# Designs tried in a protein design chat: VH-VL binders against tRNA threonylcarbamoyladenosine biosynthesis protein TsaE (tsaE). Part 4

Target 1, 162 residues: tRNA threonylcarbamoyladenosine biosynthesis protein TsaE (tsaE), of Nostoc sp. (o52749)
Amino acid sequence: MTIDQMTIDQMTKIFLADKESTLNLGILLGETLTAGSVILLEGDLGAGKTTLVQGLGKGLSITEPIVSPTFTLINEYTEGRIPLYHLDLYRLEPQEVLSLNLEIYWEGIEIIPGIVAIEWSERMPYKPSTYINVLLTYGDEGSRQAEITPFNCTISDLIATK
Below, E stands for the ipSAE of ESMFold2; O stands for the ipSAE of OpenDDE; V2 stands for 0.75 times the mean of E and O plus 0.25 times the DockQ between their complexes.

## First folded at step 1 (VH-VL)

Design l08 (framework fv_lerdelimumab; at its last look DockQ between E and O 0.04; V2 from the best seeds 0.00; counts 0 for: pae O 7.0 > 2, placed apart)
Fold by ESMFold2-Fast, scan of step 1:
Structure l08 (fold): chain C 162 residues (1-162), chain A 125 residues (1-125), chain B 109 residues (1-109)
Amino acid sequence: as target 1 above (162 residues)
Amino acid sequence: EVQLVESGGGVVQPGRSLRLSCAASGFTFSSYGMHWVRQAPGKGLEWVAVISYDGSNEYYADSVKGRFTISRDNSKNTLYLQMDSLRAEDTAVYYCAKGTRYYDILTGYSHFDYWGQGTLVTVSS
Amino acid sequence: SSELTQDPAVSVALGQTVRITCQGDSLRKYYASWYQQKPGQAPVLVIYGKNNRPSGIPDRFSGSSSGNTASLTITGAQAEDEADYYCNSRDSSDNHLVVFGGGTKLTVL
């Protein structure tokens, strides 16, 4: 690694040809991320955020169906390699998010650390000190693009094989 | 120094009501969730209820849901437990216990860093 | 509703090591906290999270967690450690409850 590798390699753009490509990216992340990892998912309705989290679950060997927690706010999956905590802040205003103490899911004090995936992370008035931002945008012919930006961490090892 | 002082316990007949209070000092009361935990004579600890830092959300153990109401007055640094339709099985020492988070309704948490001395409630005819 | 299981009693010789265990499905997701209670007194937090001690708790107290089991270890037990010990955790039933184990009475011989 170079001295500035964290800065220079910070953002990665990945072309996702179809839903299967989005699922496979999730699988790779689920197989490789360590406990305490926080993924902040951004993108418009239908951009593939839930599909990516379904991939995370599959990569963690979770057999229970992964569904959007839009109405339940939080879905917790504990049967895999490490837990998966799937949150969806769509229904909340930023001031409401502040009162949820979401940090318990990544700080490892009361809850056993796992992978935390937060949809509609744009609603958060604060962010973890370490996280991976994933922005999903629409492309041509049903494709997507993922912009992956790590903050105070690295994902170079996770995508080096692509 | 953190202090929690319960009051309001006593002997009461079945079907009646009783209100417990917990006076808090030594910390910013309005910044933390608060709990009630009880212990029947010679038995173990049983969690009763929680209230969020601002009083907007509450949760109850199934055994007391619909009969007990937890509330707080942040201007007086006081936590309350209104106990209605009391039963013999509600006989216990009731402890006021301090949470460590602002809000624990959706996420929950599992430890209480400070406890009051407890107040005894005896439900008998 | 979730359950946390503790043995009702355990004994240890003065100066020896004792391990008190707590078992339940919620412990796969939430760390247990441990409370010491002496007769006629309120519970005192001795371990929270995986292995954190509040200020003033002796370093002979430690916690550990593996799978569905949490343990409180007292290394070099002292006479004053004789008490009831309770574990607690968050209920895994999604009703946002807190659950306690049944308690373990420690006798220091």
Scores: ipSAE 0.024, ipTM 0.620, lowest interface PAE 7.6, mean pLDDT 84
Fold by ESMFold2, look of step 2:
Structure l08 (fold): chain C 162 residues (1-162), chain A 125 residues (1-125), chain B 109 residues (1-109)
Amino acid sequence: as target 1 above (162 residues)
Amino acid sequence: EVQLVESGGGVVQPGRSLRLSCAASGFTFSSYGMHWVRQAPGKGLEWVAVISYDGSNEYYADSVKGRFTISRDNSKNTLYLQMDSLRAEDTAVYYCAKGTRYYDILTGYSHFDYWGQGTLVTVSS
Amino acid sequence: SSELTQDPAVSVALGQTVRITCQGDSLRKYYASWYQQKPGQAPVLVIYGKNNRPSGIPDRFSGSSSGNTASLTITGAQAEDEADYYCNSRDSSDNHLVVFGGGTKLTVL
């Protein structure tokens, strides 16, 4: 298992027939990911990034409404199983991202670890050494597809779990 | 050995100004965020201000905003606090304190691993 | 009037275990750091993060957190542990700002 981690980052493609499918993917991730996990979300406007984070919150048993923090930049939810830190970088240039001190959210020194979900992560000039990348794209007939790529970690077979 | 030595304290009247200095040695000063923390006689610690490792960002407690200015001169390994419009409630021992990291966070982490011995500022008529 | 609340005083018998608490909304998101201050001296960092001890701090000092509360625990208290103890944390509304608790005077009996 360690050798597999060291040699490859396995991409998984998931067909998402509708909005409910995207929500259910988020729920699975929220139920299974551990504190300290970082999810970097990429995709065009309307591809389902916020819907996936809403699923994350539901999987964490967060009852507060989860909305994109496009204007607030960061929304933090401490109600659920572990904290959810939801960021949206749409309005920021890379140099502005540096000023947010984002590293505090995954280094585990001062912030209580939770799941970090970053929308528009393409705007980041740097990334953590360990994260899960989720690229959401449009498909046929209003469907979506998720390309999930772990970096320097494993997804504990959660995508393939029955 | 890390050392932080504050100076510039003294007795001043309300409405006047003082500038405090903190001389740093034993570490690469320009790599760390630096803080001022004060303690009124017989009272607890109160955070005052922070400046990023390169001096590009400063943040202040509400109690001093608009009256105090934190600054640094990395060529002289010195941290400063310019205190204007001083009030009686500014009477305190002022400590400089070292942040811990600069590579990932502009002002570093908010736990302070080294402190100076402090300099007393007394504001009285 | 700080956002972090500490009991003003606690006592412990020599060799016994004591817990000092720090409470506030910022602690739902940020770990507290803990400082020891003896009379006439500058504060000294004793615990940061989840439960990290700086070099030179005895292993009888430990930290924990739950909900909005952080705790500093001293097991096997020694006479030299008699001091004021402060917690600090980042401000939950602006993580560039720092807040301190009001302090707890520990008396070793």
Scores: ipSAE 0.230, ipTM 0.740, lowest interface PAE 4.1, mean pLDDT 87
Fold by OpenDDE, look of step 2:
Structure l08 (fold): chain C 162 residues (1-162), chain A 125 residues (1-125), chain B 109 residues (1-109)
Amino acid sequence: as target 1 above (162 residues)
Amino acid sequence: EVQLVESGGGVVQPGRSLRLSCAASGFTFSSYGMHWVRQAPGKGLEWVAVISYDGSNEYYADSVKGRFTISRDNSKNTLYLQMDSLRAEDTAVYYCAKGTRYYDILTGYSHFDYWGQGTLVTVSS
Amino acid sequence: SSELTQDPAVSVALGQTVRITCQGDSLRKYYASWYQQKPGQAPVLVIYGKNNRPSGIPDRFSGSSSGNTASLTITGAQAEDEADYYCNSRDSSDNHLVVFGGGTKLTVL
């Protein structure tokens, strides 16, 4: 539980013209990411974090509706290609997050590894050894921008055809 | 309904070996880490070991490390504890305990939502 | 391994409130879980996480944490609450390990 000392790989910026674009980005990630992958999602309310995760679900062939876990804190979807763990830290204080041992979702000890998508990840007091950070920001006329930053990995390393 | 049923306990002499089993039902066994916890007569609970959902990782308490081996057969929904080089201080009721996969984010790690009724292991000369 | 410490015994009058406290370095970082054990029975999870109760556990049971401590509170103790209570958490020295407190025997008067 130390400060993240991981190397930062090259950032990729992606223009998202509309909600469908955000969804499609999620679909791509859902289709290509492997078990144990962690996606840290940042962005203001309405920036499309949940939409991206809905795309992830679709990419994983999850058929049940993917909804915001703001109230439930965690939603698990296990019928897809690999499990999807959708977390939302919006309602949690950093000290509370510290006590949760979020790593259980990607360590592969207690829980089957899948894709971990964490909304409001900036509230995490520590980061996994390997993850991709996705910052969603508002653009003009309803557009968005995704800034994807791999940590201790490359985006291509996380994307494997399956 | 989740059920955990331990078996294999008995009386053994020091230095001998014993293998415990825990039959699981009522949940997707292969999706959860499983634990052994023991309790000496009249004493408190002592965590013994954990095994990952697929058996790829194992961790042990220092008191049993090198002597005990936790394993599992997911095709049989069964957890095992191989106990070698048994000592008098290993005398205890041994519980298998289920880890928790599905829970809210505030649950944390390493709590046990279901326990077996335990099996007694007595090590005595 | 790190340690969790509990008072070995506490008592509470019927209908009154009692708090059982667990202390240890692990609790600075990890939530505790609490288990009730009655004579001749297996432990039963009563509280986990910040303040979560499993199904079937009465709402008079609650959990809290502060600093290096975690507490189980029974608000309005009943006769059937007489039991041993154990806290546990991850081990602070090795987070792959689990540690239990020594247990607290609760007597309901």
Scores: ipSAE 0.020, ipTM 0.614, lowest interface PAE 7.0, mean pLDDT 88
ESMFold2 (binder alone), look of step 2: mean pLDDT 92; pTM 0.951

Design l09 (framework fv_lerdelimumab)
Fold by ESMFold2-Fast, scan of step 1:
Structure l09 (fold): chain C 162 residues (1-162), chain A 127 residues (1-127), chain B 109 residues (1-109)
Amino acid sequence: as target 1 above (162 residues)
Amino acid sequence: EVQLVESGGGVVQPGRSLRLSCAASGFTFSNYAMHWVRQAPGKGLEWVAVISYDGSNKYYADSVKGRFTISRDNSKNTLYLQMDSLRAEDTAVYYCAKDLTYYYDSSGYHEGPFDYWGQGTLVTVSS
Amino acid sequence: SSELTQDPAVSVALGQTVRITCQGDSLRSYYASWYQQKPGQAPVLVIYGKNNRPSGIPDRFSGSSSGNTASLTITGAQAEDEADYYCNSRDSRGNHLVVFGGGTKLTVL
């Protein structure tokens, strides 16, 4: 194993029977994660990544609709418990991602810390030092599997006591 | 098992209309977008149209826009293609194809790939 | 023609490896899927979403992508693999539109 593999905390597999299950996973994460958390979302087209982010927004008590940032790379939602920064790298090459200076969203210096959710994170040529990877894979009839892998952290380290 | 069975093809004169049907079974029809794809004799595949799971969204290739209408009847598990103002260049085998993606994960839109195809129905537009 | 480019023909010797390519700028943003079509038959999905195989598709079929190019690889080609192969993806004009490559005729020698 490499050092990176040794620093990956326990991977969790979750069966998601339907859209509501995916929303509820997002709600749980949105209710409990602390400012500065970065969620990297991987999965094929239609795998439920945007649905999970909609759940995140509900968990943060964001009432405005959460949509994929089709015409803007980054959608910022500031009405909730903490900000949500929703990014979608779908149309970008890794080289183009470098010009975006994405680190400002997790450094907490220039931007108010919140939850950062990045769709198509496989487009990133670099990653934050601490993040939670969520891989969504297809099943038939609305089922999905979520593989949640914390990197250099545990989910409990990022969850605030309510 | 998933099955798609097309019907309605035939020989028709230019300027006339024809309606194709596709009977679906073996999956929950109302949860998936459906496509029509055609192939002219000796030529490649050409995407024609898509309809969302609930019929609320429809998209067409430029070559058929304004002449063809895709529709579905979820109570009958049937997909339709109404072809108006037919031209010689519409001559092709028309395939019914199922979108792989469950409806709400695609935001109600298709994404192709097409995981199942019907056997095709031949439409010949000739004088 | 389509906005996805395929070579019209390729040959491979029985038991050898062949790579069929599909090229277009939309492939930088959208995954390609691959279909096998034998004469007089409907197309069959063999690879989708970069490198996923539908149930029943032999292990010798695999997919890959890099930049604006997607590839279908057949490792240890069999006589029954002789067919036309089509790639498809989303049209760069919009997420709701689909485009096919022109097709590649594979001959197994």
Scores: ipSAE 0.012, ipTM 0.535, lowest interface PAE 8.9, mean pLDDT 82

Design l11 (framework fv_lerdelimumab)
Fold by ESMFold2-Fast, scan of step 1:
Parts: C-alpha cells; structure tokens; sequence
Structure l11 (fold): chain C 162 residues (1-162), chain A 123 residues (1-123), chain B 109 residues (1-109)
C-alpha cells in the first residue's frame, strides 16, 4: 500500500479571504508546530505558497527574509524558536533526491530538528512516516482555500503544549 | 498587479544579433524562475529557454542552443534574451513568462505572460 | 511540438459541451496545463495541474487526465470562449524542458 492510500486523519478546509489570511495561517502553524514537523506544500500560483512560508517564518520569530530555495535546494533559518528548513525539489529527479538523505532534517540525529517545509514533494521517492500536506487552491472571487491533511498523525500530535 | 513587459524586438538581418528585455513588476522577481516562449506568425507556442531565480541554472530548446543566451538582473527586475546568429526561422513574437509549479504533480505552468515583442528576421 | 498532439480544430454550439484533447507519452508522468489565446493577445492560463483554475477563470472550464491523454472541457460554451487552446507539459526527459501541443482552434457556432 502506498502512503497516498493510507488512512488520513480528518482533513481541514480553511477559507482564506486575502493575503493576510494566508500569512496568518502560516503564523499559526509556525507558533504551534513542534520540532520534527514536516509540511508538504502543494498548489497555488506563487503568492499563496510564498506567503504561507513567510507566515511560518514569522510564527517562528525569524526576522531574516524568507526566499525560494530553488537554486540552493535548502534554505536553513536557525534564529527562531526552532529551525525552519525550506526545501524546493523542483530541479531534482526522484533518484537524485535519494542521494540527499533528506531524512536527516526530521530524524533529529545529525541535524537539529525543526519545521521542514517541502515544495515539489512529488520528487520524493519516499515520504516521512508522519507529515502534514497543505494544498492551496483558488476559490471564488479571488479567495483561496487551504486543505490541511495530516498523514499518520493528528495536528494536535504536532502542536506544542502552551 | 503582476506585470511583464517585453521590449527590444524589431526587424533584423539574418546572422545579426538582437537582445530582448522583460521588465517585471508586482511580485518578488528574485523568487521566480523565468522563461521565454515564442510564437511564429500564424503558428503555435514554442518554448525557448528558462533561467533559475538567481541566474545560476539555464536550459534551452535544441533549436536555439548555442545561439541564444538567457540572463537576468535581479537588482533591476529584468530578464534578458541575447539572440545571436539569427535565422529566418527565429521570426516570432517573443513572450516572457513567469513559471510556477505544483509540488505534488511535478507540473510546470506559466501563470503570467507579457504582451510579447515581435522579432522579424529578414533581408 | 509533435511530442504533444492536439487536433487542429473543433467546433461547438452555444451552450453545448466541448472537449479538447492533448496526447503524448509525457502525460503518463506529468499533468498538462492549458492556455487560451485570442487573436493579437498573449496566452492566458485556464487550467493547471490536473484540474485547477486560476482566479477569474469560469467554472465551465475543467481538466482531466488519464493515461497519455489530458482533456480540457468547456461545459456550456459561450461566444467569448472562441479562441486557440494550447496544452503544455514537461518533455519526456523530466527536466524543466517544456513542450507545447500544436494548438486547437475552437469555433463557437
């Protein structure tokens, strides 16, 4: 059975009226997710994905500008509450992804665990044992929708205790 | 709000050179890969070239490889296409386009296009 | 390109449904995106991925994909839908090399 056919915990749909709503969703996730959380980012025409990751950085108290890691593959932001690892697998084939040993970013053995946000996750020949899929799509009248789907976990399992 | 404006087209003789520019506004230019796509009069769309967000990686269609050079200046929000050794078959409207992808689908799509600039190669 | 094949022309009556197809081996691995182009204008993205619509694109536009074929469906065609439609995808190498179909001219009768 492939991971995309596994039982999914409840999917949550969130209406996003504007860019500020998308940013605020990112801030909420950055404030609440625990080290070792992996987010797989899908969909949207640019601004929504970028805005969500920028919100994630703000929620982590990162003051450094968040930029696309298309060339570098991985941008690491270590000044916040926990690290943010922003990956973009756009230029890689699945076999090339295997050689990167991406699991080091969520295992907590070689690299300090943080929040991992991955674009172009379709390039992964395997996925983490637990992750959150975030799909941003267009709605009516210029709005967006976020579909948040946890795999082998619940959102509450990944939220830090206040 | 997002705008791409091409310029530099015109009539040029075979074997000569021409440089196209694309001025970008309304988005963080340095965060996006950019493409050139052309369309010969009365014909379909043909992909020409791509450049990564920071200018570090480039790919070209076989029809232009070795003759065309894509580049960008992120401080000026401008994309360029240097066209050398021009041939009659290069006659086309040249569009710059911003690319976005769907991570799960592995799909590349062009969400914004410029108005195009006409290049005519004739003697 | 010949790597993605489209029929050159198709017609539909006002208010009826039309399906425009794009065929190629790369579509087994990558989803097609669709563009509408009217005379003298730049292309406009109407569908990306399997079936996603950009803001401002009417609900009557939808996409589907099966095997080596992608389709753009217009349900309840309107006069303003008369245009050329192009599909695109990645080439068979999987690199960010892009290939376009030859285009389909849609006439709304």
Amino acid sequence: as target 1 above (162 residues)
Amino acid sequence: EVQLVESGGGVVQPGRSLRLSCAASGFTFSSYGMHWVRQAPGKGLEWVAVIWYDGSNKYYADSVKGRFTISRDNSKNTLYLQMDSLRAEDTAVYYCARAEGIAVAGTLYFDYWGQGTLVTVSS
Amino acid sequence: SSELTQDPAVSVALGQTVRITCQGDSLRSYYASWYQQKPGQAPVLVIYGKNNRPSGIPDRFSGSSSGNTASLTITGAQAEDEADYYCNSRDSSGNPHVVFGGGTKLTVL
Scores: ipSAE 0.006, ipTM 0.486, lowest interface PAE 14.2, mean pLDDT 81

Design m01 (framework fv_lumrotatug)
Fold by ESMFold2-Fast, scan of step 1:
Structure m01 (fold): chain C 162 residues (1-162), chain A 122 residues (1-122), chain B 107 residues (1-107)
Amino acid sequence: as target 1 above (162 residues)
Amino acid sequence: QVQLQESGPGLVKPSETLSLTCTVSGGSISSYYIHWLRQPPGKGLEWIGVIYYSGSTDYNPSLKSRVTISKDTSKSQVSLKLSSVTAADTAVYYCARDLGYYDSSGYYFDYWGQGTLVTVSS
Amino acid sequence: EIVMTQSPPTLSLSPGERVTLSCRASQSVSSNLVWYQQKPGQAPRLLISGASTRATSIPARFSGSGSGTDYTLTISSLQPEDFAVYYCQQYNNWPRTFGQGTKVEIK
């Protein structure tokens, strides 16, 4: 994303007919996002958050299987174009999230910048200065809807391809 | 313990805008989705809409053109506005919390406010 | 949208009786189903989520079962405080939809 044309509250809704559509949205994001990008994933259990992250990995040319970090909290994938840091906050309270020092994953000082994807991001008591919020909701007949909201960044080219 | 409490005028005139506030205490609304629902006297429950942690909203398609939900996280409040009201909008209005914080599921309701009756009458 | 149908509309029973309430979805909801209890003048109270998981303070006499399109709430031995309206709700598809309710009233 860029700071040259900061965009706030520019929301896009995308219809996702099936699981493959969710995977393909992830692939598109993985191919286009730059190191330092943070994606905050919200949505019900089974809404496709992990499927979207599997797409991100595929778009980054990561060949190893991407699995939920529900028990490990953080899974790191370093074989692709840029690293993918996959977090799942499902089992944590907001007080516990504060102790994780999540900022090390996007500030680029202590670890190599990559794409940060955080599932159950509604549990975060604070947010990075720039991020893309992705809310996945169930639709009719097995479909999903993605609600994509960039904060202090731009994804206009990505939106236009849908 | 998380508690929700609705407040607003009990009487609204036809064609005016209904405005209600839900105040959340005992927990941060930054970790929750908050929903609005209503129940006309003697009838069943109807979902109105939700505001997500991000501030994004979804509305019941039958009400979408008339409904706005917003929040003020510094005051721990969620607001509902329903425009162009008629007698059919007379109902008890509830705000309710999504279970996502404790049970990681959206769109069903573990804590409800007590409800506030809104009558639409001249 | 998924239509939720509850049956019967009303049940008249005596304390101590077993009661079974039915909820049917117009298409599969994959056990993403919730039961609520509502007493007159009160907000609904969560009873069961995920078709069969009892909420923390809910007595063991309440149980949920079912899968696909057909779900059941059972009260094994009806107590005086159990007379109420019971609603089912699916959370598999958007929009979230409720049944019309079953009223359990004293005979």
Scores: ipSAE 0.005, ipTM 0.462, lowest interface PAE 12.5, mean pLDDT 81

Design m02 (framework fv_lumrotatug)
Fold by ESMFold2-Fast, scan of step 1:
Structure m02 (fold): chain C 162 residues (1-162), chain A 121 residues (1-121), chain B 107 residues (1-107)
Amino acid sequence: as target 1 above (162 residues)
Amino acid sequence: QVQLQESGPGLVKPSETLSLTCTVSGGSISNYYIHWLRQPPGKGLEWIGVIYYTGSTDYNPSLKSRVTISKDTSKSQVSLKLSSVTAADTAVYYCARGEYSSGWYRPFDYWGQGTLVTVSS
Amino acid sequence: EIVMTQSPPTLSLSPGERVTLSCRASQSVSSYLVWYQQKPGQAPRLLISDASNRATSIPARFSGSGSGTDYTLTISSLQPEDFAVYYCQQRSNWPPTFGQGTKVEIK
């Protein structure tokens, strides 16, 4: 309980002046995060979530285009430094999410661990023991803000940013 | 170009079932998410439900006990049935395309012209 | 369900004027907000998706902004063809819901 409290206190807010800044944040995360990292993506559509995921792909040296996981639910990109697993849980009931055995994407037992990016994480009946919440919101004059909140981990250990 | 067209009876008696058809041309309903929406005279739009390319359906909770949406891929048609109608169901009914994406769906990008259904004797 | 409230109900304007239409949600819709234009006897036409993304073929005079619960649609220089009813829609929560509309009419 105490450790959860301490890690939450490491929340970081990042000013993003434009779309390129959002892409660069994604690139930094893709270059820096270790296999087994789980990112829960929240925030306004149009505020840069797609751009951030595209950045993750570039940071991982993935050359194929990153596309929305429409009815596939999960898009797997395995050609980069480590895999990228992009999930969108909007269409699923909690029981259906449970049947996906999402933990295989971060446990490193059955599937090669990589970066897991999940949209609509509120559909999950359980969360990973360790994850990073990324909230993207609109700011003034076309800017955006990223609010990065780690749970049971620290941002300073994962992101070498000032 | 993709085109949607609604058809069905313009008059339905109270307590009967309203039945409408949406015909899709210029694209296959096997690849589209087709929604039904309605607009009572002088009022705003209300979402009724959707049929996915898989054949699965979702309905507005306020209407789900009375609504059935189905499709016939061979005829390129999506059907709406609304049972036990009352005067409150009088509206222009639209079918529209809306793909799955981030959020619940993409905005509705193609609409039928709409068909007025009046519930009266 | 999320309730969408548009204001004002009606605006009477002359061509060339700037107009701003408001849309408020009963809870945050996280910029999953869409604007449609509807002319008499026609189906709605998509204008702006996800708060600020202008749809294909929509003139630059139309712009959207906002976040959370408060959103606006702006027409920088009203043209004769812009007289219509404008609806906002949230696509954040099931079921999707629409505002009552703002009628932009000629003075």
Scores: ipSAE 0.000, ipTM 0.469, lowest interface PAE 14.1, mean pLDDT 80

Design m03 (framework fv_lumrotatug)
Fold by ESMFold2-Fast, scan of step 1:
Structure m03 (fold): chain C 162 residues (1-162), chain A 121 residues (1-121), chain B 107 residues (1-107)
Amino acid sequence: as target 1 above (162 residues)
Amino acid sequence: QVQLQESGPGLVKPSETLSLTCTVSGDSISSYYIHWLRQPPGKGLEWIGVIYHSGSTDYNPSLKSRVTISKDTSKSQVSLKLSSVTAADTAVYYCARHRGYSYGDLYFDYWGQGTLVTVSS
Amino acid sequence: EIVMTQSPPTLSLSPGERVTLSCRASQSVSSNLVWYQQKPGQAPRLLISGASTRATSIPARFSGSGSGTDYTLTISSLQPEDFAVYYCQQYNDWPPTFGQGTKVEIK
């Protein structure tokens, strides 16, 4: 898929036939999104959230393998076009998230702006003022679907600065 | 060290609801995905469903209309209810932990010992 | 759903022999395949994930290989404690599905 196939100012549904399709969606996002973008990843168990982030890394030209931050909570990748901050809130309750000061990753004051990808974002009791929600669900016959919903932004606004 | 233990009635009458409990020790169940699986005598394993750390659930489409999974974090327990049972529901029932949270880790590293449930009059 | 087929249903072997177990998926599972061992009266035990990655504490005599739709579990030299039923499982598509098992029994 190209950016011209995305719908401006509304939720976009993308059919994903296989794991490769999920990776390619991630690559497209990694190639096009600007520094300061926050992606909140939701979805079914095993639906490809980590695969999407692996695609983001490839789209950013990160050569280091992208691995699950299950044990580290956050993995930082700084070698690409812009940094990638990959967080996983899987082990945290909402009240524990409050103590992490996650805003440092999107406010652009203490941390160099990059793409922030947060798995298990439903654990967040607060969200950035601007973000892209990506919901990955299982479809018919082993396919997946991505629902991409920008909040207080448009996909075109995020890539226009590039 | 995580341990899982199933418990519940070993005999259920046709048309009634099968109810089982999985008790988890050694770690918080709010930090894990807990799955239910079953194995009819002499047959292979069938996945029933999962309850996520958040409390939301997903079920095998073949069982979705009859299955409810819930949890009580204060008791460290996950419950399975299967309604309208028939002889085809006779099986050893297992609870199991998902090794990880992502697509690449959708397999089971710790299992309960299993509990036999027989559906008969 | 993806159908998993294991063969043969039963193998009768002596300690020291090489064991090869086959697992076939009705469509590609992209190496998202796991092997379990189950002894009588016990729960399944994780052996291998990702088609070829041995789980913690699993002896080196166990190895997995394969890609696409065809996968193999090999035990290089069968030990007395290895007599069990072996199951494969895919996690490429929802729901996860299992093979019917191969029983490795003493001759």
Scores: ipSAE 0.005, ipTM 0.512, lowest interface PAE 11.8, mean pLDDT 81

